# Designs tried in a protein design chat: VHH binders against Type II nicking enzyme V.NaeI (vsr). Part 1

No score or structure here was measured in a lab: all are predicted.

Target 1, 166 residues: Type II nicking enzyme V.NaeI (vsr), of Lentzea aerocolonigenes (Lechevalieria aerocolonigenes) (Saccharothrix aerocolonigenes) (p50186)
Amino acid sequence: MSDKSSRAAARARAHASGTYPAPLNAGRSRNMQANRRSGTKPEAALRSALFKLGYRYRKDFLLRLGDGVKVKPDIVFTARKVAVFIDGCFWHVCPDHGRQPTTNEWYWSPKLRRNVERDRTVNQSLTNAGWRVLRVWEHEELQDAVAAVVDTLHHLEHGFDTSAED
Below, numbering starts at 1 at the first letter of every chain, in headers, positions and changes, except where a header shows other numbers; Kabat numbers aren't used for antibody chains.
ipSAE, averaged over its two directions, is called F for ESMFold2-Fast, E for ESMFold2 and O for OpenDDE. V2 adds 0.75 times the mean of E and O to 0.25 times the DockQ between the complexes of E and O.
[cut] stands for letters that were removed.
The coordinates of atoms that the task and the answers printed are left out; those that the model quotes come from them. Centres of patches stay.

## First folded at step 1 (VHH)

Design b1 (framework vhh_brivekimig_d4; at its last look DockQ between E and O 0.14; V2 from the best seeds 0.00; counts 0 for: pae E 8.5 > 2, placed apart)
Fold by ESMFold2-Fast, scan of step 1:
Structure b1 (fold): chain B 166 residues (1-166), chain A 121 residues (1-121)
Amino acid sequence: as target 1 above (166 residues)
Amino acid sequence: EVQLVESGGGVVQPGGSLRLSCAASGFTFSDYAMSWVRQAPGKGPEWVSSISGSGGSTLYADSVKGRFTISRDNSKNTLYLQMNSLRPEDTALYYCAKDEYYDSSGYLDYSSQGTLVTVSS
């Protein structure tokens, strides 16, 4: 899954719901950019921010979905049935000239293919069991990741996108 | 002791078919999702297919979708992979795997024995 394809899908969904992107010339929208510190683990930063907002979650918690399917999301909200996965950024490796620490560029970690295909199966299993699934990439701004989790917990769409009704 | 014993590999010409089997023991087979993983000569392991505990849900890698069919017989503790329209690039050691759980790492616990599939003229 490419980040470009994901953004196209998000735009299509927003269009279908009547939500439109912010105007290109809205300079004040840039003041909402998160400042991310280098050297902080994205997972720890996201968990810390959610905890400071008063949210309670499970980490390292095993979900049994039935039919032999077991899942361990990075962040679990058991009362609201929300499972959050923090996916590593793989978009820069394929199809561009991705750089990896190893000299062996033909070595395909089974992790890449398992994550893509198994993510689809896991999403289906979780949704069928009544869970809401959110996937966040490590490269996302902290404020955007927090907003996505909060919106999911409260069944909210991104309210800042619907400012036409003030 | 968990044991997974693969069989059914062999030499077949392009376009041919093979059916792989995996005999499982040492755990309650129907309580676990199962997968097939392959490793081609000189390459890393590649996930091929997965099946839920009852067989109600299946998933396939794009490279085998429409050609391979995963199935299971819980009364015999056996996992199967029906391989049709075989191609030279399907040549690999094939392993069955017990899915312990899914996480962001994509870990699979698979057998070291395997069964060899060679697609050549």
Scores: ipSAE 0.406, ipTM 0.707, lowest interface PAE 1.6, mean pLDDT 72
Fold by ESMFold2, look of step 2:
Structure b1 (fold): chain B 166 residues (1-166), chain A 121 residues (1-121)
Amino acid sequence: as target 1 above (166 residues)
Amino acid sequence: EVQLVESGGGVVQPGGSLRLSCAASGFTFSDYAMSWVRQAPGKGPEWVSSISGSGGSTLYADSVKGRFTISRDNSKNTLYLQMNSLRPEDTALYYCAKDEYYDSSGYLDYSSQGTLVTVSS
């Protein structure tokens, strides 16, 4: 029962902030080997689902945002300026898998601080350059992740905000 | 310039032991947690063990707990991995890493050539 509520909370946090509240046990997950790969199972599934729905995007596309800030989102919609990241639970401390004792703080805190600092800088730089940032956890159910991307694209396509330049 | 130089690899029988070393230079060694990572041919990197900057806290992958011991000597800027009760699945290129990550796809930084461990009859 609580699985949908937890995923909704994770999506809300991804849309609002890059802050990740708690450490995870390093190396316990078998995802470590898979996390090195571009096109991990969640990323590949999401890309395929979006492609089948008729969306066209770039993967592995480097964005240069000025002042030396460079980022490579997992999915890039260049015309609509939407950047999608699929965040690994262990490196970005997802809400569902970050419920651990503080005994791992020595390992996670430096990584989490660096990641949080960079994520904030990247998100701000993307937003300032007119990009919409969407972050989804790798543990998200495929249909939920697809819906989040589609909702983001649909909102921008049919958005009704005050007279700002695109 | 950050440099990490691994040594101590070799060929050993199952059940044998090896001690790996990683000599570090070009950064304040004691300020950083350090890790051992291994990569078998045809497989992606696998995290093995980590140690805090002070050396007071350690973590191990389940596959090596009780067999491997990570340690460091901050006066020599050197990281160690004592590997006991070696198994064929421990065969891999081992390298040390300065513990600096920004996301799941690029967690490894300041790598080197590594040192090869082969466990075979």
Scores: ipSAE 0.012, ipTM 0.262, lowest interface PAE 8.5, mean pLDDT 70
Fold by OpenDDE, look of step 2:
Structure b1 (fold): chain B 166 residues (1-166), chain A 121 residues (1-121)
Amino acid sequence: as target 1 above (166 residues)
Amino acid sequence: EVQLVESGGGVVQPGGSLRLSCAASGFTFSDYAMSWVRQAPGKGPEWVSSISGSGGSTLYADSVKGRFTISRDNSKNTLYLQMNSLRPEDTALYYCAKDEYYDSSGYLDYSSQGTLVTVSS
């Protein structure tokens, strides 16, 4: 992912697959901006925003999947089987902000690759278990993240399966 | 629960020095390598430095090599970053993180707030 074009393509694929939400071109909602407190972590901000909208979910909820995989999503909708993750840009190799360190690549490249592979394994395990996986980058705007979650929940209620395959 | 709390940030002039600290809890500190990562305004996260669990090995980004020194005190569960010869481009929010590989049971902790370093004349 050293090439800018490759990174852009990777992001586009992620958006198209529904794994990661595409930024909404819609105007910034004042309400969503109000929920963005300085110093608030992205996951906490998203939780708060969703709660204010009336959604109920579990946090710090350990999912034990049938294949032995254990995972703790940032937000869990148990009834709808939706798992939401807020991914760090560096550690999860965001197409926009994830960069391979120029120093000691022999150390970092394998490490980051293993992290990405773990994400794929987790996604597959969740999918196999009937869960919808939604991942949001930490750099995403709060309103976009909220919209992505709401849209996902809405589609599931209406029987539309837009689950992405990673 | 894993907790990482950064401190030591502030405003300094170019050429100045700061020492950051990271207080760790909720895990056996000495068993894990630790890293510093920073995020400048409008930019993505940038790796800064890493140190092995024992402290015997250190790694640095080229941008900070020779200026920054990572260290740790395992008896205090604390990670440090000595920053000398600071430059405006070092301005960022600095985070500490476990430099561990993901396992099947969990992810890295992103709950830390970071500590802000501002280098300006």
Scores: ipSAE 0.015, ipTM 0.330, lowest interface PAE 7.3, mean pLDDT 78
ESMFold2 (binder alone), look of step 2: mean pLDDT 79; pTM 0.795

Design b10 (framework vhh_brivekimig_d4)
Fold by ESMFold2-Fast, scan of step 1:
Structure b10 (fold): chain B 166 residues (1-166), chain A 124 residues (1-124)
Amino acid sequence: as target 1 above (166 residues)
Amino acid sequence: EVQLVESGGGVVQPGGSLRLSCAASGFTFSDYAMSWVRQAPGKGPEWVSSISGYGGSTLYADSVKGRFTISRDNSKNTLYLQMNSLRPEDTALYYCAKGETVYVESDSGYFDYSSQGTLVTVSS
């Protein structure tokens, strides 16, 4: 299959869930690893890039949601109601997103399944409170992560047709 | 508490094989997925492979798919990584990690209770 087709599929999955950007590849992983080695965490690199582009955000900001739910997203845009989480994704395919090959349900451990369910619950609570949620993989290429945040802030992803009428 | 002790590293020529072991203690081994992670000289950590709690499912990084085999012996609380067709690019410190998710700090942190790792050097 073509790289263009796989990238389109990844974007469709991200838009459908409102969470993850395109899957990671080896080159992107090496870039994030280099940042860590230099003492700059992926989270710090993303925050720095957004700041240089003129975006202003909150860190360590506690969001109080309905039903006693409280959460501290990694990056919060309070005026635009956007919450960004930076997830440590060692797999390029997540249960909520990406390709699910012809396999049994045992591909995900009970621990990972519980983490996915927790993330889904948090995503639902945030969405119910009027927030947009974006989840960025820790080892995603910095430019792709920046683009995903910017697109979310400008509602560009809402123009993406996930119902693919063919 | 959780303790993980890696062993089996060494020096091999390209095309050679090695088997790594990880002895786990301090938790119910069969209830948790286990993973191997490596860190090459001058590079950050890279996830290599994961195996479910009872061994029914395995996952591999594209760079090692078809060459490495992850397995476990729950009666011995031990995780294994069989490495075949080794390449110079496989040279790294190999770490055992509890669970399918690996958390790495940017400074001097390790994965969940990982030991010093085991060094694999592939050179001619």
Scores: ipSAE 0.000, ipTM 0.103, lowest interface PAE 15.9, mean pLDDT 65

Design b11 (framework vhh_brivekimig_d4; at its last look DockQ between E and O 0.20; V2 from the best seeds 0.00; counts 0 for: pae E 13.0 > 2, placed apart)
Fold by OpenDDE, look of step 2:
Structure b11 (fold): chain B 166 residues (1-166), chain A 124 residues (1-124)
Amino acid sequence: as target 1 above (166 residues)
Amino acid sequence: EVQLVESGGGVVQPGGSLRLSCAASGFTFSSYSMSWVRQAPGKGPEWVSSISGSGGSTLYADSVKGRFTISRDNSKNTLYLQMNSLRPEDTALYYCARVEDYDFWSGEGYMDVSSQGTLVTVSS
């Protein structure tokens, strides 16, 4: 993984080359950045809530799968092989809040399509590797997110696998 | 310095095939996902395909699925795009781009292109 500085430089080059849209203004740039998964309020809230319930998990844990896919879920239960993702509504095209960008469509439309396709690929890779995948939207209520995680863990504990139904 | 050099473009009739190559240098090639992007005259860049660092995972735009195949040879630091059943709408400058693997799989990836591209013209 590249460091933050390397990523910033890559983004700058991408802007300059036209392969990544430059922000129209500082406000929009901030808004777009806020849709990123890492360090979001929903993540912290869910992690805290689960921890208070006595669950122990890994964060910032990079999974390297056999097919070469590598992914860092927001919450990882290693013993039970459960990977939890908190997906941004914009980046992962939430059915409730996702929207097609009105600017720089040449980049964003394909990008969002790739994200959806990638999510499918990642889910399949994890599943093939024996992981249960749980995805939660960032807009979901904390209680519902917690319930979803707890329910998933509970079913695994009792020998039920509901992952095929998603 | 990161360098990407595309080759293999040319003029081909509809239904024809071409194979593009991208020679990479200046970085650990196998550590990065790679992408193909194209730009038609008067249009913005269009993502075509991506491949993970190991080559184990591939993605395609709907417009090229079933026709194009992305691959790589990490021992040669080379990215490939096999293009079959070419159509006039495939006419474009084709660029290869480096993508940060972690960012790519998280959906936060940036494409880094430093090349002139290779021209593909599909016409009767």
Scores: ipSAE 0.007, ipTM 0.310, lowest interface PAE 9.7, mean pLDDT 77
Fold by ESMFold2-Fast, scan of step 1:
Structure b11 (fold): chain B 166 residues (1-166), chain A 124 residues (1-124)
Amino acid sequence: as target 1 above (166 residues)
Amino acid sequence: EVQLVESGGGVVQPGGSLRLSCAASGFTFSSYSMSWVRQAPGKGPEWVSSISGSGGSTLYADSVKGRFTISRDNSKNTLYLQMNSLRPEDTALYYCARVEDYDFWSGEGYMDVSSQGTLVTVSS
């Protein structure tokens, strides 16, 4: 239960007093909001195909890996501990946050490029926590991506990502 | 209530160094990942660096990697940012943030950001 009115009032007060920093200029803030609503077509197509096949998953689900570390895969199968990431070359759109930030809360959408060290660390943290990680590319054929996810869920290990360290 | 108080900003010449500190209170500091974010004049906010609760994992923006080092002292409830080889483009208000409903590795989501910040000016 969020108190949206109280948060809006607090934000307005902070802005009036000059203590609330402007996170983006007005034009960029509107563009970011529009981008959040567009979504990613490959991700939506994969989710729809899996749902049509009777699979149930979480989207926008924040996995807690311990040590204050949280990761949000594109598709999460909690019972079977499978996390799916959809990698593309385009700017990632902020997910719909669904709540208003408080006076001191900002919703961040950094222009981070894919980082091999970060990906390795995320894969390691997930596998150490007992999760299976699958990465698919936006350019993959939809049916191939679906097959990789289904095979991973049934422990056939026909995935696009092999997490091996050394 | 979450309170974050930054210090250590100042004026420095290009190539110089500064160490920023953030004193945290109102929550169990060691249970949360922490971040540094900055906002340069006329630009939007930029995520700079994050550190896990124990300090065992760190992540940096490409623009600062190799020059900045994030660290924490959980016994003092304090977050640090060691900034070396400073450039004019590092000029910004720097804020510390508690990572909350936030994807630590993608750098996306919600953070509790301090309201005050500390100013870093790099000028020749």
Scores: ipSAE 0.197, ipTM 0.616, lowest interface PAE 3.5, mean pLDDT 72
Fold by ESMFold2, look of step 2:
Structure b11 (fold): chain B 166 residues (1-166), chain A 124 residues (1-124)
Amino acid sequence: as target 1 above (166 residues)
Amino acid sequence: EVQLVESGGGVVQPGGSLRLSCAASGFTFSSYSMSWVRQAPGKGPEWVSSISGSGGSTLYADSVKGRFTISRDNSKNTLYLQMNSLRPEDTALYYCARVEDYDFWSGEGYMDVSSQGTLVTVSS
């Protein structure tokens, strides 16, 4: 009981600070990594649910924001300029770490992603290009994530139609 | 021919400073994000910092944030890394890299061209 209380407090503190939180439990994080191998990802579940509701979008669509900045949101609504990011994608360091510093292609660890989140310059670049950014958390229940996306799209519709009542 | 040539490495005492330079040629420098990467003796490569083509967006590894500053001068096709408050654990071969498909949000990217590296040694 004290172990669960300690983890809940740590999660609440991370959320209050605005940083990406550590996984709520280690078992869940390991299961999500295994699901990535099988092709079942949190982003795939969210995309499927939105598709069943009648929404159409682009997945992993490369956005070129100028000055050499490129980003691939998990879900892109191009007409409404809404970019959705799902926290749960972990990248690994290059398979051969002992190579000479010559021309290489490699991937970097999740620790690097946390540093990027602290800088947060990408969100500003997206906003400056006229995009609405929505972030949904790792381990968020699917229906809560769907509701967040739908609410964001619905809010934009109310802001731009004749049905608005203040 | 795409080329990256680095300079500015050397031996420095703990707490000291060094400035690395990386001269680029053979491509439109301002169109590419650039990165610094380091490799300590006996360890794998470690990303240090990245900068957008215009210089308007920068990212740092947590281990160097507040001590290192990445910058670029697009009129000189040159990338810089100012390293302050150096520590023995900063000892490494430092090299610069051109980045394709860099995702600043995730920190993921492909480094398709890199320099040979310049050695930085921090020791008393």
Scores: ipSAE 0.000, ipTM 0.239, lowest interface PAE 13.0, mean pLDDT 67
ESMFold2 (binder alone), look of step 2: mean pLDDT 82; pTM 0.811

Design b2 (framework vhh_brivekimig_d4)
Fold by ESMFold2-Fast, scan of step 1:
Structure b2 (fold): chain B 166 residues (1-166), chain A 123 residues (1-123)
Amino acid sequence: as target 1 above (166 residues)
Amino acid sequence: EVQLVESGGGVVQPGGSLRLSCAASGFTFSSYAMSWVRQAPGKGPEWVSSISGSGDSTLYADSVKGRFTISRDNSKNTLYLQMNSLRPEDTALYYCAKGLEDFWSGYYEFDYSSQGTLVTVSS
């Protein structure tokens, strides 16, 4: 499972920059995908899994950032300053799984451009305020999404708690 | 009411193996995720691994991936950690921890309620 940790770290970095990697698994034979398809929203499933693992977080928590930016992440870890967003594939143009706009649509679809620009503005505002941003696609496997959140939280904790003074 | 009792620690040479156990009582074991957390001498606690209540999901810290395996036996209310290829940096007091039950406040944090079990990897 060192591959899973490496993938989670790579996804966390890509999500923080607002650049989304290809989905890790397009298959839907796994039990966690079946649960999502039964009408359970991805954010509810992720929240439930994190609670079952004993993590402390806020939902529906409004963050007021500099320059008048207000944002309400799906999951917020206030003490560790981690904000998690669960993104719908349609609006964020997942390259391998979701809607693929034609080249013409990409350039001439102001709605899609505004959504991407808003995400970048939010990511930049959060990062400037000292927050880590993690974005996961709603079609990601639950176990992989949980691992990404947990790895992000504990990498920050290790960086803070280690007595690594040069 | 809640009791967690760790065991299985000891002194081992680098490259050796140990199996830790955590006997849980006082709560519905299968309804809670369980975790292993360690504290090295003079350092703060470090999360090691977690397992869901059903056992269907596991997570590992990067430092232990491929070497440690977390498992549980819900019929015995027991959590396990199989530790292989041990390194001097794995030397720590190991604790098991339970997740808190969902309630209207929406806050959870790890509970640490035992003395732990000491693992020493002699270099």
Scores: ipSAE 0.000, ipTM 0.110, lowest interface PAE 19.0, mean pLDDT 66

Design b3 (framework vhh_brivekimig_d4)
Fold by ESMFold2-Fast, scan of step 1:
Structure b3 (fold): chain B 166 residues (1-166), chain A 121 residues (1-121)
Amino acid sequence: as target 1 above (166 residues)
Amino acid sequence: EVQLVESGGGVVQPGGSLRLSCAASGFTFDDYAMSWVRQAPGKGPEWVSSISWNSGSILYADSVKGRFTISRDNSKNTLYLQMNSLRPEDTALYYCAKDSEYGSGSYEDYSSQGTLVTVSS
C-alpha cells in the first residue's frame, strides 16, 4: 500500500500519462545520465545531492531480512528504516511501457520477468521488517528524486520516539 | 569483463546513411536488451533506440522514428543501428549499452569510446 501512495509512484504515473516512449525522460534528466559510462550513475548523483542537503545514509549496506532474503539497497537510512532503490524504468516495466501499444509488458528476457518478481519479494520482506521502501526511476529528474526521498523520510515521523540513536 | 566496441561512424552529408555496429563480449549477449545512446557536442546523453533480447520488442526516440533501424545478431554477439536520412542534429558520439545483469536499468555498461557520426554539408 505504501508504494501505491508514494510520491515516487505518483510521479512515475505522471510521466506515463504523458508521452511515449519512456526513455525520452532520461534525456531530460541529463545531469543524472552524464558520464554514466565511466562511473557517474544516477545513484551517485542522488547520493551526492542528499549529502549536500545534510542527509546521512549508508551505501553498500547489506540488509538481512526474514525468509533468507538479503538485499543491498542503493541508499539506506538505518535510523528511520528507509531503503531506496534506483530502478531502470526501461528494464523494470514502468508505467510508460504499459501505455505503449504492446500486448505483453513481459516482452523482455525471462531474466527481466524474474527481476519484477524479485523486486516484489524484496519489497514485501522489507515492509514486513518495518522498512519503508522507495523506488526511484533512473530517468527521473534529480530534484524530483531528491524530493521523493525527503518526503519519504519526513512521512515516517509519527508518535513519540524514545530512541535517539542513529 | 563486459566489453562493448562500437564502429561504423564517419562523416556524411545530410540525407546520407551509415550503419553502426557494436561487438559485445564478456556476457551472455542473448539474455539482455541492448540500446543505442548518443551524446552531441556539449550536450548530455540522449537515448536513441532499444531492442529486446530476442528482437521481439523495439523502441525508438521520436527524433529518429522512421529513419533509424535497430537490429541484433545473437549468433555474432553484435548490435546494429542503420541510420538513414541523416540530419545535422544527428551529429554525436554513438554508444551501445547493455542492461544490468541484475536488471537495474538502461544505459548500464557502455563504452567510453563510442563511434563518432558527423553530418555536415
Scores: ipSAE 0.000, ipTM 0.158, lowest interface PAE 12.1, mean pLDDT 68

Design b4 (framework vhh_brivekimig_d4)
Fold by ESMFold2-Fast, scan of step 1:
Structure b4 (fold): chain B 166 residues (1-166), chain A 123 residues (1-123)
Amino acid sequence: as target 1 above (166 residues)
Amino acid sequence: EVQLVESGGGVVQPGGSLRLSCAASGFTFSSYEMSWVRQAPGKGPEWVSSISSSGSTILYADSVKGRFTISRDNSKNTLYLQMNSLRPEDTALYYCAREGDILTGYYDAFDISSQGTLVTVSS
């Protein structure tokens, strides 16, 4: 199967024009298998720690949002409507390590901006549907990531100190 | 399930050469476009090169054209990057990346394995 209209050609167009190439329909099913499970060591460690503490969650749970967008959060608490994402600094703008690409990095700049916009759209859509969204960076220490998840779940269960005094 | 294992990095002097390898498993390697991406200290990620599933279409970043050669061996499920005439500016962590599916709302367009392989060009 020769594929000279490949994604490599789309990347060449993006390189020439400074815009990210549009997704191709060809190969979508094959690529879905590749992205089906992003079980890196950081994701697995966080899931394992939460499970050992007695928390119950879903992984690979597909959430359907508006505009036909589908998303699989790394960890989903369906009863409490909490979606957890473990974001890599490499592809996402991390406040501590992420920076706008400069100096001959122009090809990646549009991609990173699209990821930021996608994250914002997903966060807004989930929030509008009554979900709480928590993002943790993969470079965060395991204990800090666990604490962030636990705190999010407890705030839904017991409320913030201020709101609990209502 | 999907694994990409990089090797071949090291320390070389300016003008030297290195060959990077990426061993793929857990998917039909011959069906995917593959890329090399690098991240230099204190900088964002930079796309280096891509090769189509059949090997018929090859693209390079302007910064590496004429110096680097991407290739693949679908019978061995392996991606290569031959780096010649290395410069201090080529110092970076190099990642092997498989084409991702951004249509389904996944955040990463590429699957990047492990911590990459470090290439240091210094005198």
Scores: ipSAE 0.000, ipTM 0.129, lowest interface PAE 13.4, mean pLDDT 66

Design b5 (framework vhh_brivekimig_d4)
Fold by ESMFold2-Fast, scan of step 1:
Structure b5 (fold): chain B 166 residues (1-166), chain A 124 residues (1-124)
Amino acid sequence: as target 1 above (166 residues)
Amino acid sequence: EVQLVESGGGVVQPGGSLRLSCAASGFTFSDYYMSWVRQAPGKGPEWVSSISGSGGYTLYADSVKGRFTISRDNSKNTLYLQMNSLRPEDTALYYCAKETYTVSGDTYEVFDYSSQGTLVTVSS
């Protein structure tokens, strides 16, 4: 059980009792975040492949960026400043496999747009702080995802001490 | 500890304007996204707008885009919502919210709705 899940439940109960409004998307965000943090098959496979190739990375590492943005990328290379996100089709309607909300789910459109807008803002905050951002779709082939991460790591032009990480 | 105090609500006619303010204390204001959330009578909470710590990024709900402007003055620890071309459907309690955005893949966390809110009534 996560601390965040307990807090979401507590806030939902407080809202039901009239104490204060519950946070927007609390239930869905917690459920999706818990699922992602537990590791999907694509995420676990990518992390495993990178580890076997000798790369050092952090998972669920909290980055504090300017503009009040806090971000926990799926895979973080701290020395090389590379943040990797593994995006699901449901939340980030991908060109190939994304699904639009049905008529019974029209109210989810604003939330999907908010996710896209936040991703753009987070990407900009990361790049402003000197990070490279790589977005990988969960339906992408493992070897292609690995190649994209490796290429990003090896083609960095920024000068800093490389003795700490790959 | 964290305190958010809203003001500026009132009764206005359709087409009128109001400016809401939120005085923040108990945290480093410029480090956090701030949002406005509203709750209309008989409805659940609806996100209205968000602004980054520096003010460089703003986001708006489709229902208010082009009519409302979110802004902040970090020197005064104050968040604002300029509401123009008000409609009866904008009638709601408006809440100031401190946000902590934790992005893990495709998820977002919004915290701190514990303010009292300010009532906006648009009535002819």
Scores: ipSAE 0.012, ipTM 0.284, lowest interface PAE 8.6, mean pLDDT 68

Design b6 (framework vhh_brivekimig_d4)
Fold by ESMFold2-Fast, scan of step 1:
Structure b6 (fold): chain B 166 residues (1-166), chain A 122 residues (1-122)
Amino acid sequence: as target 1 above (166 residues)
Amino acid sequence: EVQLVESGGGVVQPGGSLRLSCAASGFTFSSYWMSWVRQAPGKGPEWVSSISGSGGSTLYADSVKGRFTISRDNSKNTLYLQMNSLRPEDTALYYCAKGPDLEEYWESLDYSSQGTLVTVSS
């Protein structure tokens, strides 16, 4: 049986030798019943498409990060440390559908500023903890959203030596 | 609680064949990718093969492609690894794991069995 020390050493050795599987793998997810109920919203459609491709992910999963930061991404791949957020146009000031506030406009709100700063803080905390963050607009075409997630997972599973981490 | 019980290992001559089995319980087997991982004496763990929940997608390490076949029977909650053209370097303890890669293997150790030993005599 592997103990914790053996486990850490073995994992590092396996990673260095490139024994991890090819790009089409998944985090963890529940079952088909969730997909049946969830087909009516953008986040549900993305989850369903990823699950049908064989990807397994977590939803409603609370991440506790350094600096006391807590966050629940819309889709979490725990093994690869990928957090996916599906951003609403209204709250994240989408340039295609939402209105971009300026510092000179009378309706620019402190709440909107705090939301943008919170997102930056969350992104930084996730990155500092070794997570990759992907933000997808809710109005994005489903196939493009799927491709973005798959590409992110693909790059993390790509075999690499000690000099080529990106 | 999740339980994984490996079986089917043994001693064979080079060029021989073995079929490994993994009996799974405590989770919705058909909803998860499953993997085979091996650890040779004095070496770290090596991912061998993975199969999607439906069985529609399979992945293999380059060292075993064309020789090993992963399969599953969801009606019996059982994962299989058919090993052909065995080589001395295939000698290892073989473990099944819930999930598609080594990260899931490490998470599964709390409830996996002791593995099944494959020895290729040479």
Scores: ipSAE 0.000, ipTM 0.108, lowest interface PAE 17.3, mean pLDDT 66

